# Designs tried in a protein design chat: VH-VL binders against Rho GTPase-activating protein gacHH (gacHH). Part 9

Target 1, 179 residues: Rho GTPase-activating protein gacHH (gacHH), of Dictyostelium discoideum (Social amoeba) (q86l99r1233to1411)
Amino acid sequence: SNKESLPFRRDVIEKVINHLRENSLDTEGIFRLSGNMESVRGIVKSFAHGEPNLSFEVHNISNALKHYLRSLDPPLIPYEFFLMLLDARKNEDAETIRNIFWKIPSDNRVVLTLLVDLMVKISENSNVNKMNSKNLSIVFGPTILKPRTPTLDRMALMTETQLQCGIIQTFIEDFHYIF

## First folded at step 23 (VH-VL; from j01 with heavy chain D54S S55G)

Design j02
Fold by OpenDDE, fold request of step 25:
Structure j02 (fold): chain C 179 residues (1-179), chain A 117 residues (1-117), chain B 107 residues (1-107)
Amino acid sequence: as target 1 above (179 residues)
Amino acid sequence: EVQLVESGGDLVQPGGSLRLSCAASGFTFSNYWMHWVRQAPGKGLEWVSFITDSGSVIYYADSVKDRFTISRDNAKKSLYLQMTSLRAEDTAVYYCAKDKWDAFDIWGQGTLVTVSS
Amino acid sequence: EIVMTQSPATLSVSPGERATLSCRASQSVRSDLHWYQQKPGQAPRRLIYDASTRATGIPARFSGSGSGTEFTLTISSLQSEDFAIYYCQQWYDWPPTFGGGTKVEIK
């Protein structure tokens, strides 16, 4: 995607996450269902400028956050941790994943913690919102964890993507152990 | 009317290849995750493959991994399953299924794939 | 993977009688449990979703209950058209898995 990278704004992300924590836990398909694209673009712009517009419907806000996170360069989880996390996931090594997490830069780590905490809360109410840990991981895996260089091989890419999702699922399901 | 229609099932020899198609109608295909599910003759249901709405995330059952390829064309409202290195145990009716919150709310009629020497 | 176990494998019931089908998950799937009906020569049909919600067009005699690891499909008064195989299914975690099915046959 040729989308322009946006600046990392911890303060904005925290505000958005807090808003979603209070207003989205019972929303069916939160982070999965699409919002109004025009509204989403406008909200994303507000993020970039440091003042999030949270007056919109929650699907628009959640999609804006998702798009914003996807546009970050480097991603929320910096590139240097990508391969290490994938390897740890391949080996089903939650301890290594935990150790890697705590090596992530502090601002990124704080935001990641808040984001995954939100995912945990959402997943706990999945009977209502239909977003269990698996579904959330499918949405956020390729969103916040990316390679520096795109994987060209189709099979390798598929494996990579599955591992990305798996790592996010691990974050959600083993939240108290990792974070 | 919401509908899925599979096609492409045939008799093939072991090691052969086959491409299945699923045509969707009556709903916004591009907004939904899709699955392939198969059923061997006289047996139960087995999930085969998954693809997200945009095609960005794909999963396969271990039994078909590296042999089958799921894809979709949202413009054509079509789902595909390219099968290679087919084995006798791949003999089954193959269903495309629409995902709705982890359930399969719409099924096609299925298409029969027979792998036999 | 989450193993889905259905019991009994075959259930013989007389018309008008109550049928109770069990589905057990090897680990909790919360309410992410769905039931399908399959008649001979036909594709599966969604019967119950989210453990207890009837799909559109499904008669009231069908009901689902349970959460976590234990689920039940109940047919309060079996009709002739209800003789079929019933499958439970989860996708709370990878991969999506089905139970082995319960064949409801006429006694």
Scores: ipSAE 0.922, ipTM 0.954, lowest interface PAE 0.5, mean pLDDT 96
Fold by ESMFold2, last read:
Structure j02 (fold): chain C 179 residues (1-179), chain A 117 residues (1-117), chain B 107 residues (1-107)
Amino acid sequence: as target 1 above (179 residues)
Amino acid sequence: EVQLVESGGDLVQPGGSLRLSCAASGFTFSNYWMHWVRQAPGKGLEWVSFITDSGSVIYYADSVKDRFTISRDNAKKSLYLQMTSLRAEDTAVYYCAKDKWDAFDIWGQGTLVTVSS
Amino acid sequence: EIVMTQSPATLSVSPGERATLSCRASQSVRSDLHWYQQKPGQAPRRLIYDASTRATGIPARFSGSGSGTEFTLTISSLQSEDFAIYYCQQWYDWPPTFGGGTKVEIK
């Protein structure tokens, strides 16, 4: 089943992002609308084995990417950067967010840059695809940035989730400054 | 066909608690983001709370964030609002609403919550 | 937060006449502005989304325009069922906010 963590495969993620860059910018609700669960499951398996199968309808591919990124351990943004980024977001400090981004390991930075660039391109066409920076931040916030030890405190969890979304929104809106 | 039906509105004393329910039908509830919106008698609309399809992201209006809890049960096609420490200012008709591209395309009929001593 | 200001608060109009309602945002919301109609004792109904697109089943006499901070809802030939309160709403950024409403009354 899909309840276990998955390894980070930079080359797989790059191929998937490039595919979506070519095929998703005009797609209504990309990353927000569901795919066929059986298809998504099969695609995620192909990512985990290093042989991405992209011969599917685009919503199945985008859902598979989300699921794959959510299942990474460590996550795309490694755990040690979580609290620093949340604090910088809490202070509305894009300069510090930029400085932290450039400390992230090189392979992760490349993938994150490609992913956020895709989100920027999607948001620039939101008249058609309906996915602005706020929508994308909701979809990706808890997916790529998460704590090593999740809090059980309802109020703290809510605050952390809001800051996670805010960081992704900052990445998209200030892309050319941060990246 | 597509419907949202709220229930659980009641007359409650200040400091009391109440749980609102919203039953969805005619669409695949688990695929959609949901909101609560309220309207005090004779007043305008005020957004209250938001939850994603999976429940992974939750937001509240500042006026309610430490007193109200939004939740959903996708198997039962239901949205909930647990309210505590109720105040007179919480008196309103409470609507559940379906998100559609940052607007609210489907609304329930509303359920009235009255907070008075 | 983005404050939505509607004017006028009340608009008295004869049936068959043209009604023009205004909505101003305190910051740009680009085209992410939506309009709702609410009749007495009923839930709101979405009329216009993304500034100018009519929702399914909304009559052509309703039209929306504007971008950035200034938006207009026009009812080209007011019908008796159009006497209601109209709200604008944004969720370009957190939190979602509504205008105070414009009540359209029969003259």
Scores: ipSAE 0.746, ipTM 0.888, lowest interface PAE 1.2, mean pLDDT 92
Fold by ESMFold2, look of step 24:
Structure j02 (fold): chain C 179 residues (1-179), chain A 117 residues (1-117), chain B 107 residues (1-107)
Amino acid sequence: as target 1 above (179 residues)
Amino acid sequence: EVQLVESGGDLVQPGGSLRLSCAASGFTFSNYWMHWVRQAPGKGLEWVSFITDSGSVIYYADSVKDRFTISRDNAKKSLYLQMTSLRAEDTAVYYCAKDKWDAFDIWGQGTLVTVSS
Amino acid sequence: EIVMTQSPATLSVSPGERATLSCRASQSVRSDLHWYQQKPGQAPRRLIYDASTRATGIPARFSGSGSGTEFTLTISSLQSEDFAIYYCQQWYDWPPTFGGGTKVEIK
């Protein structure tokens, strides 16, 4: 398939996240287990058109949300914040991460808050759903936080990926401080 | 039947290179996160490396992070560990292991890597 | 890095008797603690996951308990096939780590 960016639709993302909040907290492996690829592609198309079709098994909805978020350009966290966040994470500086979050455009902040709150709720029920903050950070790190120009250096890419995951883990674990 | 089979272990000089392979069968390999774990002769288990189902997230133990490269080929149902700049301390049986909710539910039989002059 | 400490290093037990193995984490891993059995010349086998859940096909004589930082594996009536090395493992946080192992041997 062709690599195409998708439009940012705040209202669609809010509906999808609210659906998952109501239907996924007890679902084993949510965001980690695969869905039916044909169903997922159809659901993502419905997101892009502004009319989300949520009449699918919950794993197809969660996979569609991941795919949609990965396909946003600019990403949910705009490119200009990438290096600042990675540096703050490298220094283990949650206060700076909080300050950077509040500089993100308001529509993106609302969506990010809803998304991370969903992750917090999932992680609080990890004894049932098997998805703690570390697992969710692995799933969402590279999806949400991306550089404008990816590095070609393999070791630098690994370090960036670890920091991307670390930022998401910090968002989840320090949610009430940051958000 | 569910199994993992490692291969590629050998005797090699310090500074040498090896590529380990792990062939998976009996489960949908592309849906699972995978690990390498090693065990020096007579010693305990040491986690080495991790890769997600898509390969989007990769981690290494500090002792190997500059020298080892984990990869996977989901079409071939195979996991790999490319090892370079090998040291005596890398002498071990290397296992591939399937992740199941932060535990390792399936292990291969292991392949022995010996680094000796 | 979360350090897993197992005790004793070696446990000598007569067949038919009860064995109790200890695992301590340097910080809380909640219930994300797993146990493995390794027989000589074999790969490890998962026994217990999530502190207390027996893996499929594991005999009822194996049980796990604990949460937070202190965990135990109990073998209620030791069989000849149970003489092995037992490891605990966590992946509550990076990196995954194992305890040093407890060798259960015939008294």
Scores: ipSAE 0.774, ipTM 0.894, lowest interface PAE 1.1, mean pLDDT 92
Fold by OpenDDE, last read:
Structure j02 (fold): chain C 179 residues (1-179), chain A 117 residues (1-117), chain B 107 residues (1-107)
Amino acid sequence: as target 1 above (179 residues)
Amino acid sequence: EVQLVESGGDLVQPGGSLRLSCAASGFTFSNYWMHWVRQAPGKGLEWVSFITDSGSVIYYADSVKDRFTISRDNAKKSLYLQMTSLRAEDTAVYYCAKDKWDAFDIWGQGTLVTVSS
Amino acid sequence: EIVMTQSPATLSVSPGERATLSCRASQSVRSDLHWYQQKPGQAPRRLIYDASTRATGIPARFSGSGSGTEFTLTISSLQSEDFAIYYCQQWYDWPPTFGGGTKVEIK
């Protein structure tokens, strides 16, 4: 994981997502299997400089995107929406989740839409790439949706994490309704 | 050879606690999601708990939630299950299982936990 | 949760005969359906994964088919070592769930 906070670059993220859309849909374990850590770090650095290096193997690129997103502060889904989304998920309230999504700042919302769209496309080919909506949600749940203050209680943290994953799963499975 | 070996099963009284261990060998343990699955005597299989490779995501069956704790030590190639407030219905053989694309491709031999007064 | 239903509960088959086991999901699990074999006193062993892919070392007489909600495990010619309990399992959605199992016994 990357602990360094990097700037949010919409244009870079879009390029990376487009590349993955074209080159990763049939890749087994995309976003889940690890790449070469040195390569991943290099790719992440290229994101920060505004020109993504997309010459690497797709696992390295996907992992770079994952690590980059994890390093964002605020996260891709801003902190102010965290508790509202978790509460909506607890109540299985897809309408509220939808309403919250559309209150997210435009650049974040656009990137989130592109990212989840990619997840949808990946999940549709899960027979080949082994990444269904559940698996993708496990990978991205705590990556793009995080609390401002870390949860200290172990049980609360576990519940929180499950809700994070559940929200991402809802994004994927109810994409056309929410987005 | 890929192998999982459970240990720690014992006879305990209701309300008691027990810690199970699972030792992995023959594969890169730190790269794989892991599960606990149990089987009551003469009964079927029941999923118990899940943990990702890094331990960042954890799930429990409703039947054990708030009582059991799954954890892992990748350096030691070990998986753990801390059980508390044990009940008679927790009596079972407990298996650690390696995840491979939503299937359990490797199982340990299991360790028996008996909860009885 | 997704409920997995196996039928029959017990299947009596003669050696050399064909065995057909059914697994039904309460909702679609796509191809995220796996089969396990368990013999008395032993841990389960994976037989088929992704509905139809035979695991390494599993004899060709074992085959899986189906998608969505209906799945079948077939043993084309039952051997003496095949008498066991067979379980299907999904993890398309939380929580992972198993069928109740089918016991294949000698007729």
Scores: ipSAE 0.922, ipTM 0.954, lowest interface PAE 0.5, mean pLDDT 96

Design j02
Fold by ESMFold2, fold request of step 25:
Structure j02 (fold): chain C 179 residues (1-179), chain A 117 residues (1-117), chain B 107 residues (1-107)
Amino acid sequence: as target 1 above (179 residues)
Amino acid sequence: EVQLVESGGDLVQPGGSLRLSCAASGFTFSNYWMHWVRQAPGKGLEWVSFITDSGSVIYYADSVKDRFTISRDNAKKSLYLQMTSLRAEDTAVYYCAKDKWDAFDIWGQGTLVTVSS
Amino acid sequence: EIVMTQSPATLSVSPGERATLSCRASQSVRSDLHWYQQKPGQAPRRLIYDASTRATGIPARFSGSGSGTEFTLTISSLQSEDFAIYYCQQWYDWPPTFGGGTKVEIK
């Protein structure tokens, strides 16, 4: 397909997250407002090549990170954890969510920890940046956690979407317990 | 100059179907999350459905899930609500609303759906 | 689901007097609380967002306050165009919910 997957590059993601931690906490609508699509495409290419080009306006960098993470196959949270996490969220079982997190491969855990820590810091400043945990969960839910085979059932899709967002919201709100 | 204009409201029988449309102008529609909100005659406001700018996240009120489908066409700057299995309690003015930081900053004037035999 | 309770249901106020409308959330919504005015036959209009910030073009006689679970909308020196129904709304958490409304009418 013309939308082939991109390789997981831990070092690239760490650099991008660190850049955003330094430059985005006061930015209104960070991760929600659009960037320039041509710039975003170019930045995503630089991530895929292993040498991130961060000399762009911050919304272009945040959008590029989202698009890069969305394009990973397997996703940041590998497919085998999808149903387990959804079930644990459905049962409101934060302890099981924590246990599942620690089974995720080490490189993915490090990146996920850095990413959710960034989201926590953004949400703590939501009076300025307008991005509380609920808003961040909407923009990151389907990006980080995806099924191997997308459902075509409308009811199932609705339930999965709510649970995906709920898992990210739990990660943010219970960060210190889970991570 | 910023406008949302709903259309497609009609009188229908119980069990019937309707498709509501909302035409947006005066802003970059594809950048914004959108909602449907309804108001039964003489009653308060009830949130109905939500869709992100890309359509990646969709939610429905429990009262309408499995019967209503929200969608958008960013090229046509349009939001839609496909309603099926309509009931008397779905009788309402339906508003299209633009999200701004968890509030609804722009509303259309609404389109009336009446479900009666 | 966060239940928004408005009181009173109807508030009778003389022109030029102060109106105080109450909105209570069943759990904290922090400052994610918004107020709308709806005149008969019209769509709602946003008045206040984030508990206390007036929307563009809203007269200074409208003010909002509160945080957590208790919020007020105050209309100082009430004008003839202010007789309407007022709704509070949250989307701190799913789903977005509205209060039942407070009708402000001429005493």
Scores: ipSAE 0.742, ipTM 0.882, lowest interface PAE 1.1, mean pLDDT 92
Fold by OpenDDE, fold request of step 25:
Structure j02 (fold): chain C 179 residues (1-179), chain A 117 residues (1-117), chain B 107 residues (1-107)
Amino acid sequence: as target 1 above (179 residues)
Amino acid sequence: EVQLVESGGDLVQPGGSLRLSCAASGFTFSNYWMHWVRQAPGKGLEWVSFITDSGSVIYYADSVKDRFTISRDNAKKSLYLQMTSLRAEDTAVYYCAKDKWDAFDIWGQGTLVTVSS
Amino acid sequence: EIVMTQSPATLSVSPGERATLSCRASQSVRSDLHWYQQKPGQAPRRLIYDASTRATGIPARFSGSGSGTEFTLTISSLQSEDFAIYYCQQWYDWPPTFGGGTKVEIK
């Protein structure tokens, strides 16, 4: 897996999200099940060049988006918001999470809104696609929200990861309030 | 045949430590989320811990948090549960369980952990 | 956490009779409800998943129904091998939780 940072392409991400919104809501295990790695790598490369290749089946496309987002540096949610969000999640403070969200840079905020909107739509059809808010949060938590410097303490890392997932779950479940 | 086999259960004193193992076979272990579930003698089932396929996300029940550590070795197709600061209430049969869409579709035979002075 | 409540705790049924087991969730779990059967000295086995889908190898006499907060497991004609404890389980939200179980015993 190529962990090299790729350029942030808002327009590409929007196109991919729109495609997935139209074609993946009833797909079992969307964003969770792995695709063909060679295909996924090719699709990710197309993202970097500004023209997404959307001719593949949705698992390959969704995995490509996931890998692409994971490779972003800074992550989709910039580093400066990481600790604040975690703290807010610890305190179950949705208002603070909302306030933090609206401080995120415009391009990132727009993409995040579109992405979480997609997750909401997917979760609403979880009876079919098996991807409820909890499952989606497990997938996307470590993907789009990361610390600048990872913790070395095992227990702290576990707690941190749970909070990451929890924040994403909050985004999904309280979407209309936060976004 | 899909199979999970737990091992490592033993009699230990309160405050002691124990490491459980679960050996998986018959399926691509590295593609599946895994769980530990326990059952005290004569009692119901209690979820204990969760780990994703890559091990990147881990959860614990509040009753075992900060005392138990779940881990996996995908190359060895093995799941582990390191237990520390064991208590009498941790006495149970511990099951390794394979996740399939939020259900536990495969269970091991279980391994008995007894915590007693 | 989502509390799962099963009723009755014990159900006495004669062979050949219908058994109806109930599972209630403290909040909606949609269809993310699963049933397990456990016989004495054995590990649990998945019986029904997603509220109403029989697991592989499960006889047709077993059926699941319900959605949201109310669920039912039905055994249309109880066989000798069906006397066991049945558990419902959700993982719609953290943490995964089980019901207290219903013991189906011979009348």
Scores: ipSAE 0.925, ipTM 0.955, lowest interface PAE 0.5, mean pLDDT 96
Fold by OpenDDE, last read:
Structure j02 (fold): chain C 179 residues (1-179), chain A 117 residues (1-117), chain B 107 residues (1-107)
Amino acid sequence: as target 1 above (179 residues)
Amino acid sequence: EVQLVESGGDLVQPGGSLRLSCAASGFTFSNYWMHWVRQAPGKGLEWVSFITDSGSVIYYADSVKDRFTISRDNAKKSLYLQMTSLRAEDTAVYYCAKDKWDAFDIWGQGTLVTVSS
Amino acid sequence: EIVMTQSPATLSVSPGERATLSCRASQSVRSDLHWYQQKPGQAPRRLIYDASTRATGIPARFSGSGSGTEFTLTISSLQSEDFAIYYCQQWYDWPPTFGGGTKVEIK
């Protein structure tokens, strides 16, 4: 990975999510459409320093959050839960997914809950913002759920990414059951 | 003008391989998710494969999984479909399609793949 | 997967008459339903997206309606160039799926 890892800052993430909850629900392509990269980098930098700069348009902020989350090491969903979640997804086992979720460290779990809640709200307005649960899952699957050791097998990688996305989709669609 | 142009369709024997190409123009190719959709002669439309803008996420229809490989070269504004272990039931016109919010807003003219002994 | 069912399979209509095509989803797709027109020997063309929005260049006689699981494509006054096969499509969930199509033919 050529991406520099940034420190996990719960308070910053919460502020950003709250901002997006208030300002992005009707934004077409939120989290999917690209922003200005220079702005995005600046915003991400502000995250790392503990005070998010939220004076930008919502695409820049959402992309900054996405980029920031992607850069976390360990990921928002810690590595130890990766295989268990994938296996549960393969078996279409929402109960197991739920049980795994509640084993996630508290700070991560809180942030994940807030993030997925935001996704739920976004998806509910997908007729306007075009970001349904499937689309959001495609965006966030490989962003917040990653393996400790990347697979080199092409087919395995494809399956893995599909499961990653599927797990996020499950989080969104079964939010009230899981969270 | 936004345009997609497929190429590479041919007659091949069962078990053979073929690589399809789709050349994009008139839009920022690297910003869009892309699909392959096929249509057997006299039949309906069948989704085949999906790839995100960066290529980070890929999906296949069960019917082609493990045999087909979708890829893209954003620098060349090209989408590809490598087909292996071709079967008679793979005979179809193959379309590349541009995604726009879960719809296929632009289609190529299609390229015919015929698998026959 | 979400199964898309179109009816009727074939619709015979006289020029100038109204054509009503149905598309049913086995599960709700909200408004994530799109319609395509395919003329003989041509690639499909997007007609309607998001259940009810006409694509650019599509005549006003084409309209889409519905949400959830029931959708309708209406051609208010069928023109000679409208005889074609029409497909509905969803990608609200994996995998993207098409209906079987409705062939609109001249009566």
Scores: ipSAE 0.926, ipTM 0.956, lowest interface PAE 0.5, mean pLDDT 96
Fold by OpenDDE, fold request of step 25:
Structure j02 (fold): chain C 179 residues (1-179), chain A 117 residues (1-117), chain B 107 residues (1-107)
Amino acid sequence: as target 1 above (179 residues)
Amino acid sequence: EVQLVESGGDLVQPGGSLRLSCAASGFTFSNYWMHWVRQAPGKGLEWVSFITDSGSVIYYADSVKDRFTISRDNAKKSLYLQMTSLRAEDTAVYYCAKDKWDAFDIWGQGTLVTVSS
Amino acid sequence: EIVMTQSPATLSVSPGERATLSCRASQSVRSDLHWYQQKPGQAPRRLIYDASTRATGIPARFSGSGSGTEFTLTISSLQSEDFAIYYCQQWYDWPPTFGGGTKVEIK
């Protein structure tokens, strides 16, 4: 995986999401199953340069998007919203989550909306692709929502990760309310 | 042959600790999510813990939260369950289970943990 | 959590007869419903996955049906080796949960 921070490219992300919306909804294990790492690295590199290479198999493309998003600094959901979202999730407060979402910078909101919309569509076809909201949240929780400083305590990290996943699950399941 | 083999089950006193191991073979262990499931004597099945392929996401049942720790070593093709502060109600056969699209397609034969004074 | 309810708790059936087992979810799990067979002294074995797909090596006399909240496992002609406890399971949402099981015994 690419551990270096890459530039945020809204236009590239949108193109990739649109491609996946059209070509991955019936793909078993989309975003979960690994692709060819050499291909994935190449695709991620293309993202950074502003023109996504979408000529690969969808597992490679989806994996590339996942890795690219993970490498963003700040993450897709900026650091300043991390603790607020976790607290809202602890309290099962969807209204607060909604309010926080609408405070996110506009470019990030647009991308997040597109990404979660894709997740919703994937989850609706989970009988075929095996990626329900729970599974998608497991994949994307730690990917797009991260703390500025890594959590070192084991128990705290576990709780944090579960909350991260829970927030993504809330995004998917309450999409029309939040977005 | 695809198989899971649990070990480490023993008799322990309440408040004691025990570490279970699960050895995987016959499949690419590092590509699969894994679970622990237990069964008290004469009772039904109860999910205990979950871990992703990389170990990045972990979940526990409320009944074992803060007492049990799941981990894995993909190089050794092994899954672990560290149990602490054991209680009588933790007495059970503990199964290692391989995840396949939210189902458990492969089970070990289980290892018995008995918590008794 | 999603509560899985199996009925009946015990089902007495004669060899060669049809057995019908029910599993109900407290909320929709779509098709994320799986069945396991457990014989005395043995580990559970996956029987049916995704509500209606037989696992590898499972005889054709076993079939699963249903979606959402109501599911059924059917054994068309019960064989001597089929007397066991059967569990349904979901992981559509956290946590994974099992039904209480149905014991199929000889009549």
Scores: ipSAE 0.922, ipTM 0.954, lowest interface PAE 0.5, mean pLDDT 96

